# Miniprotein binders against b1l550, part 64

Target 1, 279 residues: b1l550
Amino acid sequence: MRLPEELLERARDIHSEAPSHRIKLDRVGSFGLKVPVEFKGFLLLAEADVWVSLPEGRRGVDLSRQVEAIYELSNPPKDPFSLCREAAISLLEKLNYADSSGVSIRFDAPLQDGESLKYYGVEISSIASDEIINKIRVEILGMTACPCTAELIRAYKSSEIAATHTQRSLGILEVSTKAEHPDPDKLASIIERAMSSPLRTYTKRPDEGGLVIRSLSNARLAEDVVREMIHLFLEEFGHLPEDTHILAAVRSMESVHMHDIYAERSFSLDEIRKEISSH
Key: E = the ipSAE of ESMFold2; O = the ipSAE of OpenDDE; V2 = 0.75 times the mean of E and O plus 0.25 times the DockQ between their complexes.

## First folded at step 7 (miniprotein)

Design cq13
Fold by ESMFold2-Fast, scan of step 7:
Order: sequence, then structure tokens, then C-alpha cells
Structure cq13 (fold): chain B 279 residues (1-279), chain A 96 residues (1-96)
Amino acid sequence: as target 1 above (279 residues)
Amino acid sequence: SEEAAERLADELRELAERLGYDEIEVTREGNRFTVEAERNGVRVRITVTRDGEEIRVTVEIEKDGKRIRFLYRFTSPEELEKALKEIIRIIEMTGE
């Protein structure tokens, strides 16, 4: 059913009216939009949020213009980083009452691993005002092995490779920067290299045994993994602007406990370099 | 390289000309190349700087008293090509 267009001529323009209270809102927009993106040669279904700031004197935002903006830019599908930045800028231009805009795009990224594919989580954002801030969060599962139990079993059995419990651990790297979004594949690689071993979608029995043995030979605490992630991040991305902010975290899903272990560090590049230099 | 940064600045100038920007200026200051263009109240400033192996590109767009700035960092030709496409689209959007 379609209502007659002449009704628009008689209807009040609600969102241009004064609000009940003169309060600015930081983020008003359309959340949970489904958009296709092209990532590393794959066509993926992503989920997007788009928003703008709303000044104290205006009742509402032009939500239909927000949706039109991102859909126009997503057809044909393009890489999610360009889509994110372009859409944020487009929103700020189309909605001239706003002093800031933002776009977030979430998807599961395919990663080639031998002959199989595995997936890791990616969320990217671009926030535009008088400058643009780009944010990316990468989450990928890996394996950790407990060094404490390994030491006890080694003492008990006097073996060269100690038995210990292994578990899935979720590694997290989040970066906020004025520069372009870091390559998520490189962030995922940093996380995996910091773990006792990576996980795979498919392994044959001999490969599985080898993965476990490598993990056991490289036992790491969640705290060890976070420190190694930071070290590897600085090697790969230490040239980013000094005010770049990073979050590094690990959530270890302990196989011998009913609860998880969590370790985290937030820092700016300027902070961490001064800290490392002073110790 | 310095030659790559200079070529990028030339390509961006040619792009601005094709899109109908009328007041186009290219300035060189050491390792920095700046392309400034203005059309119908829209001012675009693109600064290309070489920093070792990296090419840094800063894009500043000013329209109706609002200013947007964003930064790119490249180390490979493939990354540069993708960014050029984005820069082109952003410049086109600011025009119309």
C-alpha cells in the first residue's frame, strides 16, 4: 500500500521542528543494515551502522538519507574500508546540520590457511568531523597451553615435552588512528603468532598431532600472549601516528576451569614507547 | 620513493583538472608536495610526503565552513591504487 504523495504537502516536517528538550545527541542513525562488501576477492555479507550528531535545536535526523547514502556507495560492492570512510564523509556532507558522522561495518573475514579457509571477526569504523578517525577491531581464536601445569608434569615425569592442558583463546587487537585502517590480515597474523599455536578449520590426524606438540612446546599465559601481541604490533605498525590508540587483549577459555582468564592492555604509541624505554 | 610521491601529486593534479576544479596550485617544499584546488566554494588540499619507504597522503576538504581531514599511509603500489580510487570518489562527492 502506498499513501498519496499529496499528503506530504499537508504533513508537518517533524524532524525539522524544535525538540521537547534542547539537548544535543551524539549518535543518531540507522543500525543493523545489511550491505555487501568485497574483501580480498570475496563477496561477503556485512552489517553496518550509520549515524550523525544531532544539534540541540533539531528534533530528528533524515534517516532515509542515511540509508540511501550507504546503499548508493555499496553498489557495486567495494572494499569495506573505502565504504566506511566514504560513507562517513558522505553523511556529513548530505546532513549539513551534523558536526560529526560515523559508520561501523562488521563481518567475518576469510583467511587462507593451507588448503582450508578459516574466519576471523572484523569491525571497522570511521568517524568524521574536522578530521577522520579510523578504528578497527580484529578477533581471532588460537590455542594456548598452560606453562604452570606443563612444569608440574615435566617435574613428575622428567619428559622433554611436558603434558599440559590446552584451550581456545580469543585474541583481540583494536586500533584507533588518524591514518588509514591497518590491514586486518596483518592484525590477525600478529594475534596468531602471539599464541601457542593457531587453530585450523580442518586438519588430518598427523597435522593435528603436530599442532598440539608445537603448542605444548610454546606454552604461554594469557599475560604472555598480550605482551607478545604488543611487541609484534610495534614491529609491524610502530610507524603509525604517535596518538594512535591500541587495545590488546586475550580471553582464554580455560579447559580445566568453569571460568575464563582475561588479560588486557590499552595504550597510545607514545605511552608504550616511553614505558619500554624506561624499563 | 620521491619520484613516486611526485608522480602521485601529478596524477592528483590531473584528476582535479578533469573534475573541473579551476584554481589548481602545486607546491613543492622539500619532501612534501601539496596540491590545492578550489571549485564552487569547495577547497581541496592534498599533501603528499615521503617518509622513508612510506608515502603519506593527507586530504583536507573545506566546504561551507566545515573542514574534514584524513590521512593515508602507503608502502606498496597496490595500496596506493586502492587509495587513489577512494580519493577520487571523495573529491567527486565534495563537488556534487
Scores: ipSAE 0.000, ipTM 0.418, lowest interface PAE 11.2, mean pLDDT 81

Design cq14 (at its last look DockQ between E and O 0.08; V2 from the best seeds 0.00; counts 0 for: pae E 23.5 > 1.5, pTM O .725 < .8, placed apart)
Fold by ESMFold2-Fast, scan of step 7:
Structure cq14 (fold): chain B 279 residues (1-279), chain A 97 residues (1-97)
Amino acid sequence: as target 1 above (279 residues)
Amino acid sequence: SEEEAERLADELRELAERLGYDEIEVTREGNRFTVEAEHPDGVRVRITVTRDGEEIRVTVEIEKDGKRIRFLYRFTSPEELEKALKEIERIIRMTGE
């Protein structure tokens, strides 16, 4: 059933009314929208959040205009970076009472893994105001091996290859910048190279043995992984604006503990270069 | 090269012309080219192209109805440049309407 459209002429415009309390809201929008995106030759189902700021004198946001904006731009599917930036700008233009807008898009990105694929997590956003701020977060699992236990076992057993515990570790790189979004495949590569070894979707028994030996021969603390991620990030993305902010983190799901180990560092490019050059 | 930045500025000027912008002004100051244009609908666009070694930086500023938005592109390859130009065109079309 569809109600007569002429009822709109008699209904109050609730959104344009004064609110009960004159308080500005930072983000009001439509969250959990399903949108198709084209990523490196793949059509993927992504999840999107869209929002705008709401001034203290206005009761509500026109939510239908938000959904319309992102759906118009997502048909046909396009790359999620362009969709994110263009939708944020479109929202700010279409909803003239807002002083800022934002779009966030999340998906699992395919990554070539020998003859198969593996997947890593990507979340991107664009926030528009008097400038555009682009943010990307990449999460990918890898393997770490404990160097402390390795050294203890070597002392005890005099082994050529030290035995130690290994575990899955989640590597995280988050970048906020005025430049365009960094390539998530490059961020994922940085994380994997910082680990004791990458993880595989599919291995045959000899390859599995090689991966384990690689991890044991390249034992790293969570702290080591974070420092290496930062080093590799600066090599690849040192050209970004100096006010670019980065979070590098690792969460190690310790196989010998009931709890995880976590290490992180947040910094701007300006800040980290001054710190490194002071050595 | 300097010629590459100049060619890009020319492409951006032609893009503004195709999209119906008038009062187009192109200025050069060393390694920096600036394209300023105004649409009859009152939208103003300022695009700055700067060459810094092998990197080209493009800053786009769009002003409409008292609101101003700016965004930045950085690239070192022709493929990245082509993608950025297409996105700039779509954004300018969106704001001009």
Scores: ipSAE 0.234, ipTM 0.696, lowest interface PAE 5.2, mean pLDDT 84
Fold by ESMFold2, look of step 8:
Structure cq14 (fold): chain B 279 residues (1-279), chain A 97 residues (1-97)
Amino acid sequence: as target 1 above (279 residues)
Amino acid sequence: SEEEAERLADELRELAERLGYDEIEVTREGNRFTVEAEHPDGVRVRITVTRDGEEIRVTVEIEKDGKRIRFLYRFTSPEELEKALKEIERIIRMTGE
């Protein structure tokens, strides 16, 4: 049944009322929205979150205008970085009672893997207020080989056997900056280059042997992978603003252990440069 | 209305034919219409139209080479329907290229 439209004229505007408890809310929004994006020639289904701040004097948010901000910009589909930034700005314009807004977009990014594709995780955010802060997190799997086990076997057999355990490791780079989002493919490349070897979707037996041999010749502790990620990041993105914040992390799913190893470091560009120059 | 959902399903069937899909199946299960088709290039499309009272929901699933992508459209007016049909056509064309 449809209610008479004239009731809308007599009904209270609940959202614009003052709340019983005048408390500001930091994030009020719609989460888990499905939006199409166009990324490097691929049409992808992404998951988006949108939110705004809610001042202490306003009871609720206009949810229809909030969702409108991202859906009107997502049709037709466009690149996720433009969508993210533009939607965050649109939220502040449409809901002028808010002093900040945010949009997050998550998708699996395709990466060429021989003649097939593999995917890595991407989450981008734009948070708008009196300035815009852009965040990007990439996660990609690689292969690591343990140098401790390799050294023990070398010492025992006088290097007759080159062996150690190998496993999947998840590398993570997260960047928060006032500049535009860094290219996720470059972040993924940094992570893979820091690993012992890339992880492939499909390889033929000779190629699989080559990947294992490469990982053995490039054995690294999880801690060393994080350090290498930082080194490579600074080479590629040292030009970003000094207050850019980075998190570099690795979770290693050790093949001979019942538990995972985790290593991480967070820093600003200014902080890490001072640290390196003092050593 | 139910007639609008049925008309949309017929338009989607005709769209699949125009885009060169080989086998097109349209089924109705209660308030749900499903259009399934496969293109000679190996692209598979499954479009579900569901009437929920005054709202029409359209889910477009496109699959190629093990990758699946899904879109959801919701609308309550004929104006939104025409815009949605145009965008559904564009999305299907992009993946079939």
Scores: ipSAE 0.000, ipTM 0.084, lowest interface PAE 23.5, mean pLDDT 78
Fold by OpenDDE base, look of step 8:
Structure cq14 (fold): chain B 279 residues (1-279), chain A 97 residues (1-97)
Amino acid sequence: as target 1 above (279 residues)
Amino acid sequence: SEEEAERLADELRELAERLGYDEIEVTREGNRFTVEAEHPDGVRVRITVTRDGEEIRVTVEIEKDGKRIRFLYRFTSPEELEKALKEIERIIRMTGE
């Protein structure tokens, strides 16, 4: 039932009223919106969060305007990166009482895996104020083989090929930059290359065997994976601004333990360059 | 686990039939089942079911007028599967209207 417009005109604007407590809020918005995006020729339904800051003198945010802002930009569907940035800017323009805005978009990115598709997780965000900061988080599963067990078995049996346990590992790259969002496929590739082997959606038995053999030949600790991720990241994205912040992390779902192994490094490009140059 | 994926593939096939899709092809590649169907109106649907451990992933790809829409569902319980199936049915119906 739509209320008559006349009634709406008579109603006080609750959102514009002074609050009972004059306190600024950092983020007020709508979370869990569904928005269509175009990515690599696919139309995907992404989850989006939109928010703005709320000044101390305003009771509430015009939530309908926030939702309108992102939906206007999402029709026709466009790439999620542009949508994210444009929506963040649009929010500030439409909600002039806000000093900052933010948009987050989450989706599963398709990645070709032979004749099939696999997926990796993407979360992008843009925060707009006096500056725009773009953030991207990529998560993809891979496989790691334990070098420690391999060495123990090698020492014991003196075999050329040492058996070792393997496990699934989640690799994470998070990049925050004043530049445009880094290419998610490149980030995913870095993670996969840093691991012992990628995961496959479907493998024939010979291919599976080959994948395992490759993993054994590239046995890596979680720590090794993170370091390799950083190394590969610097090679590919060293051109980003020096104040670009990166989180490289791995969560190894250990097969021989009840707990996971986690390793991470947070750094700026400037910081890590100085560190490497000092050695 | 394979039996469950197979059962799901069969259910999806039956769903496609009920929705008026024809030329339904079900393929199995290891732990991956693919259901491909075409509606007389030119809508093509590809549903891929993959079991990854305890997780079942269902990808629905719908192609209409050169546009591809893809949905991904993940579930670990029969109840979630049922919800996913209902949602898939809804989506397929909406695209065929």
Scores: ipSAE 0.030, ipTM 0.501, lowest interface PAE 2.8, mean pLDDT 83
ESMFold2 (binder alone), look of step 8: mean pLDDT 74; pTM 0.736

Design cq15
Fold by ESMFold2-Fast, scan of step 7:
Structure cq15 (fold): chain B 279 residues (1-279), chain A 98 residues (1-98)
Amino acid sequence: as target 1 above (279 residues)
Amino acid sequence: SEEEAERLADELRELAERLGYDEIEVTREGNRFTVEAERNGIRVRITVTRDGEEIRVTVEIEKDGKRIRFLYRFTSPEELEKALKEIERIIRMTGLPE
């Protein structure tokens, strides 16, 4: 059903009215939008959230303008980083009462794995005000092997390759910067290189044996993985602005426990350089 | 590096000209190049700075007293091409003709 457009001339403009309470809202928007994106040659279905700030004197946001902004920019589909930044800027242009805007886009990124593909999680955002802040979070599974149990078994059996428990571990790198979004494939690579071993989509038995032996020969605590991720990040992305903020974390899904082990560190580039240089 | 920065500044000037900006000013101060362009109350300032082997591009768009600033950092020609295309699209969104 469609009501006559003439009714709009008689209806109150609810959005422009004074609210019941004069309180500013930080984020008002449309969440859970499905948008197509092009990522490194793949057409993917992504999920997007879009929002703006709402001043204390205005009752509501024109939500149709928000959806219009991101859909206009997603047709034809483009890379999610440009879409994220451009949509955040477009929101401020279209909704002139807003002091800030934001866009978040989430998708599973394909990564070449021999003759197959594996996938890792990507969430990006751009928040626009008098400047634009770009944020990216990458999550990828890898394998860790316990050095504590390895040492105990080595003492017991004196074998060349110590037996120990292995488990899936989730590596996380999150970066907030005034510069463009870091390449997620490079972030995923850093995470995998910090692990005892990467995971595969599928393996033949000889390759599987090699993966296990690599993991056992490179046993690492969750704490070791986080420190290595930070070290590798600084080698690859140390040139980012000094006020760039990073979260490095590992969640190890311990095969010998009913619970997980978690290790993390948040820092700015300025902070971590001062810490490292003090030693 | 220095020649690359000068070439980038020229490419950004050409971009402003393609977008139909009426007033374009290019200035150089040491390792910093600034392209300023204005049309219909929209001011764009693009600053290119050489920082070692890296090139930084800062873009500021001002319209109706509101300013947006964003930054690029790169060393590869492919990253430069993508950045220039994005800058062009963003400027077009600020109300310039298609």
Scores: ipSAE 0.065, ipTM 0.596, lowest interface PAE 6.8, mean pLDDT 83

Design cq16
Fold by ESMFold2-Fast, scan of step 7:
Structure cq16 (fold): chain B 279 residues (1-279), chain A 97 residues (1-97)
Amino acid sequence: as target 1 above (279 residues)
Amino acid sequence: SEEEAERLADELRELAERLGYDEIEVTREGNRFTVEAERNGVRVRITVAVDGEEIRVTVEIEKDGKRIRFLYRFTSPEELEKALKEIERIIRMAGAD
């Protein structure tokens, strides 16, 4: 049933009314939207959130205009980075009462893994106001091996390759910048190279043995992995604006403990350069 | 190089023309080229600058008293191609009726 449009002339415009309490809201929007995106030759189903700021004098946001903004930009599917930035800008254009807008898009990104594929997590956002801030977070699993236990076993057995416990570790790189989003495949590569070894979707026994030996020969503390990630990040992305903010973190799912180990460092590019140059 | 920045500025001027923008002005200040254009009360200002091996493109859109600014940095033709396509879509959207 379609109600007569004449009713709109008589109904209150709830969204434009003054609220009961004059309080500004930071984010009001449509969350959990399903959108198709094209990523490096793959058509993927992503999940998107879109929002705007709401001034203290306005009761509500026109949610239909938010969905219209991202819908029109996502059909046909395009790369998620352009979609994110363009949708954030479109929201400010369509909703003139907003001081800021934002879009975040989440998906699992495929990576070529020998004859197969493996996947890592990507979340990107663009926050638009008088300028646009782009953020990307990449999470990928790798393997770490404990150097402390390795040293004890080496001392005990005088082994050339020390035995030690290994575990899955989650590596995290998050970048916030006024420049375009960094390539997530490069961020994932940095994380994997900082680990004792990468993980695989599928291995046959000879390849699996090789990964284990690689991990054992490259034992690293969570702290070591974070420092290496930062070092590799600066080699690849040191050209970003000086006010770019980075979070590097590792969560190690310790095989010998009931709890995880976590290490992180957040920094701006200008901050870390000064720190490194003092050493 | 200055030649690269000038060529890119000219490409952006042609893009604005194709999208129906008028009052197009291209100005140069040292190694910076600025393309300014207007359509339907929307002002677009695109600045192209060379910084060593990097090309920086700043896009500013002013509409209904709001100003939005965003930046691109690139060092490769592939990155440039992606940036130009996105700039085209954003400028098309901003100037749309």
Scores: ipSAE 0.032, ipTM 0.589, lowest interface PAE 7.0, mean pLDDT 84

Design cq2
Fold by ESMFold2-Fast, scan of step 7:
Structure cq2 (fold): chain B 279 residues (1-279), chain A 96 residues (1-96)
Amino acid sequence: as target 1 above (279 residues)
Amino acid sequence: SEEEAERLADELRELAERLGYDEIEVTREGNRFTVEAERNGVRVRITVTRDGEEIRVTVEIEKDGKRIRFLYRFTSPEELEKALKEIERIIRMTGE
């Protein structure tokens, strides 16, 4: 049913009114929007959140303009990084009372895995004010093997290859920067190279045995994986602005425990370089 | 390189012209090239700087007293092409 147009002319503009309390809100927006994106030759269904800041003197945000902005930019589907940045800028242009805007886009990214594909998690955001801050979080599963138990078993059995427990470990890299979003495939590669071995979508018995032996021969603590991730990150992305912030983390789903092991380090590029230099 | 930075600055000037900016000024200070364009109260400043093997592009857009600044760093022609397409879309939506 459509209401008569003359009623719309008489209706109060609720959003433009003064609020009950003069309190600024940091994020007001439309969350959980489904948007198509094009990622490295794949058409993927992504989930997006869009928001703006709301000043203390304004009651509400025009949410229809937010949804219109991202949908206009997502047709035809485009690279999610460009969509993220362009939508954040568009929101500030369309909603001029806002001091800042933001867009977050989440999707599962395909990664070549021999003759098959595997998937890793990507969450990106762009927050626009007088500058744009781009953030990316990549999560991918890998395998770790315990060096402590390996050493005990090797000493006990006098074996060439030490037996030990292996487990799935989730590697995490977050990057916040004024430069463009880092390539998530490169971040995923850094995480996998830091692990004892990568995980596969499927393996035949000889390939499975090879992965296990590789993992056992490359046993690493969660702490070792985090340090290696940071080292590899600096080799690949050391050119980013000095105020770039990074979180490197590993959550090891210990096969011999009812609980997980977690290790992390957050830092800015200027901080980590000074730390490494001071020794 | 200087040749790469100079070529990029020329490509960005052509882009501003293609988008209909009519007051375009190009200046150089050392390894820094700046392209400034203005139309209907929308002011765009694009700065290209050579730093070792990398090219840095900073884009600043000012409209209605609001300023937005963003940057790119790259060394490959493929990265440059993607950056230029995004810069074009952002300037187009901000300008008009």
Scores: ipSAE 0.182, ipTM 0.660, lowest interface PAE 5.5, mean pLDDT 83

Design cq3
Fold by ESMFold2-Fast, scan of step 7:
Structure cq3 (fold): chain B 279 residues (1-279), chain A 98 residues (1-98)
Amino acid sequence: as target 1 above (279 residues)
Amino acid sequence: SEEEAERLADELRELAERLGYDEIEVTREGNRFTVEAERNGVRVRITVTRDGEEIRVTVEIEKDGKRIRFLYRFTSPEELEKALKEIERIIRRALEEE
């Protein structure tokens, strides 16, 4: 049922009114929007959040203008990096009272895995104010093998192949920069190379045996994986601006524990280079 | 290089021309290039600066008394072309506002 347009003449403009309390809000917006994106030749269904800052003197945000902004820019579907930046800028332009705007887009990215595909998590954001800050978070599962148990078993018996427990580990790389978003496939590759071995969507017994042997021969602590991820990141993306911020983390789903092991390091490129060069 | 700097100035002028601006001012101060243009009450100022391997693009859009400023940083020359296309779409949308 559509109400008569004549009612608009008698209705108050609630959004423009003074609020009950003069308190600034950091993020007000439309969350969980479904939007199509084009990613490396794939048309994917992504989930988007859009928001703006709200000043202390204004009661509400025009939410319909936020939805219009992202839907106009998502038809036809475009790459999620351009969509994030353009939508954030558009929101700030359309909503004159806002000091900042942001857009976040999440999807599962396909990655070639032999004759099949596997998927990893991607979240891309752009936050606009006097400058644009671009963020990307990549999460992908890999395999780790415990070096401590391997050493204990080696000491217990003289085996040609060291035995130890293996488990799934989630690798995380998050980058915040005023430069372009890093390529998520390269971030996923860094994470997988830092692990004891990658995981597969599909394996036959010979391939599965090979992954296990690779993992056992490349046993790594969660702490080892984080350090290797940082090392590989600096090789690939050390050219980014010095004020770029990175989070590198691993959550190991320990097969011999009722709990997980977690290791992380956050840093700026300026900070980590000074740390490495001073030793 | 000086040659790349001149190329960037030409690209910025061409971008403004594609957006329908006919009153375009291009200025150079060393490694800094600025394109200023105004049309239909929308004034834009695009500044490109190269500092070593870093390319900085500052976009200022003034419309209906509101001034919006954005800073892009790129470490890859190829990303500059993508950024300029993105900037073009943003300005075009501002010009087409009902």
Scores: ipSAE 0.012, ipTM 0.527, lowest interface PAE 8.7, mean pLDDT 83

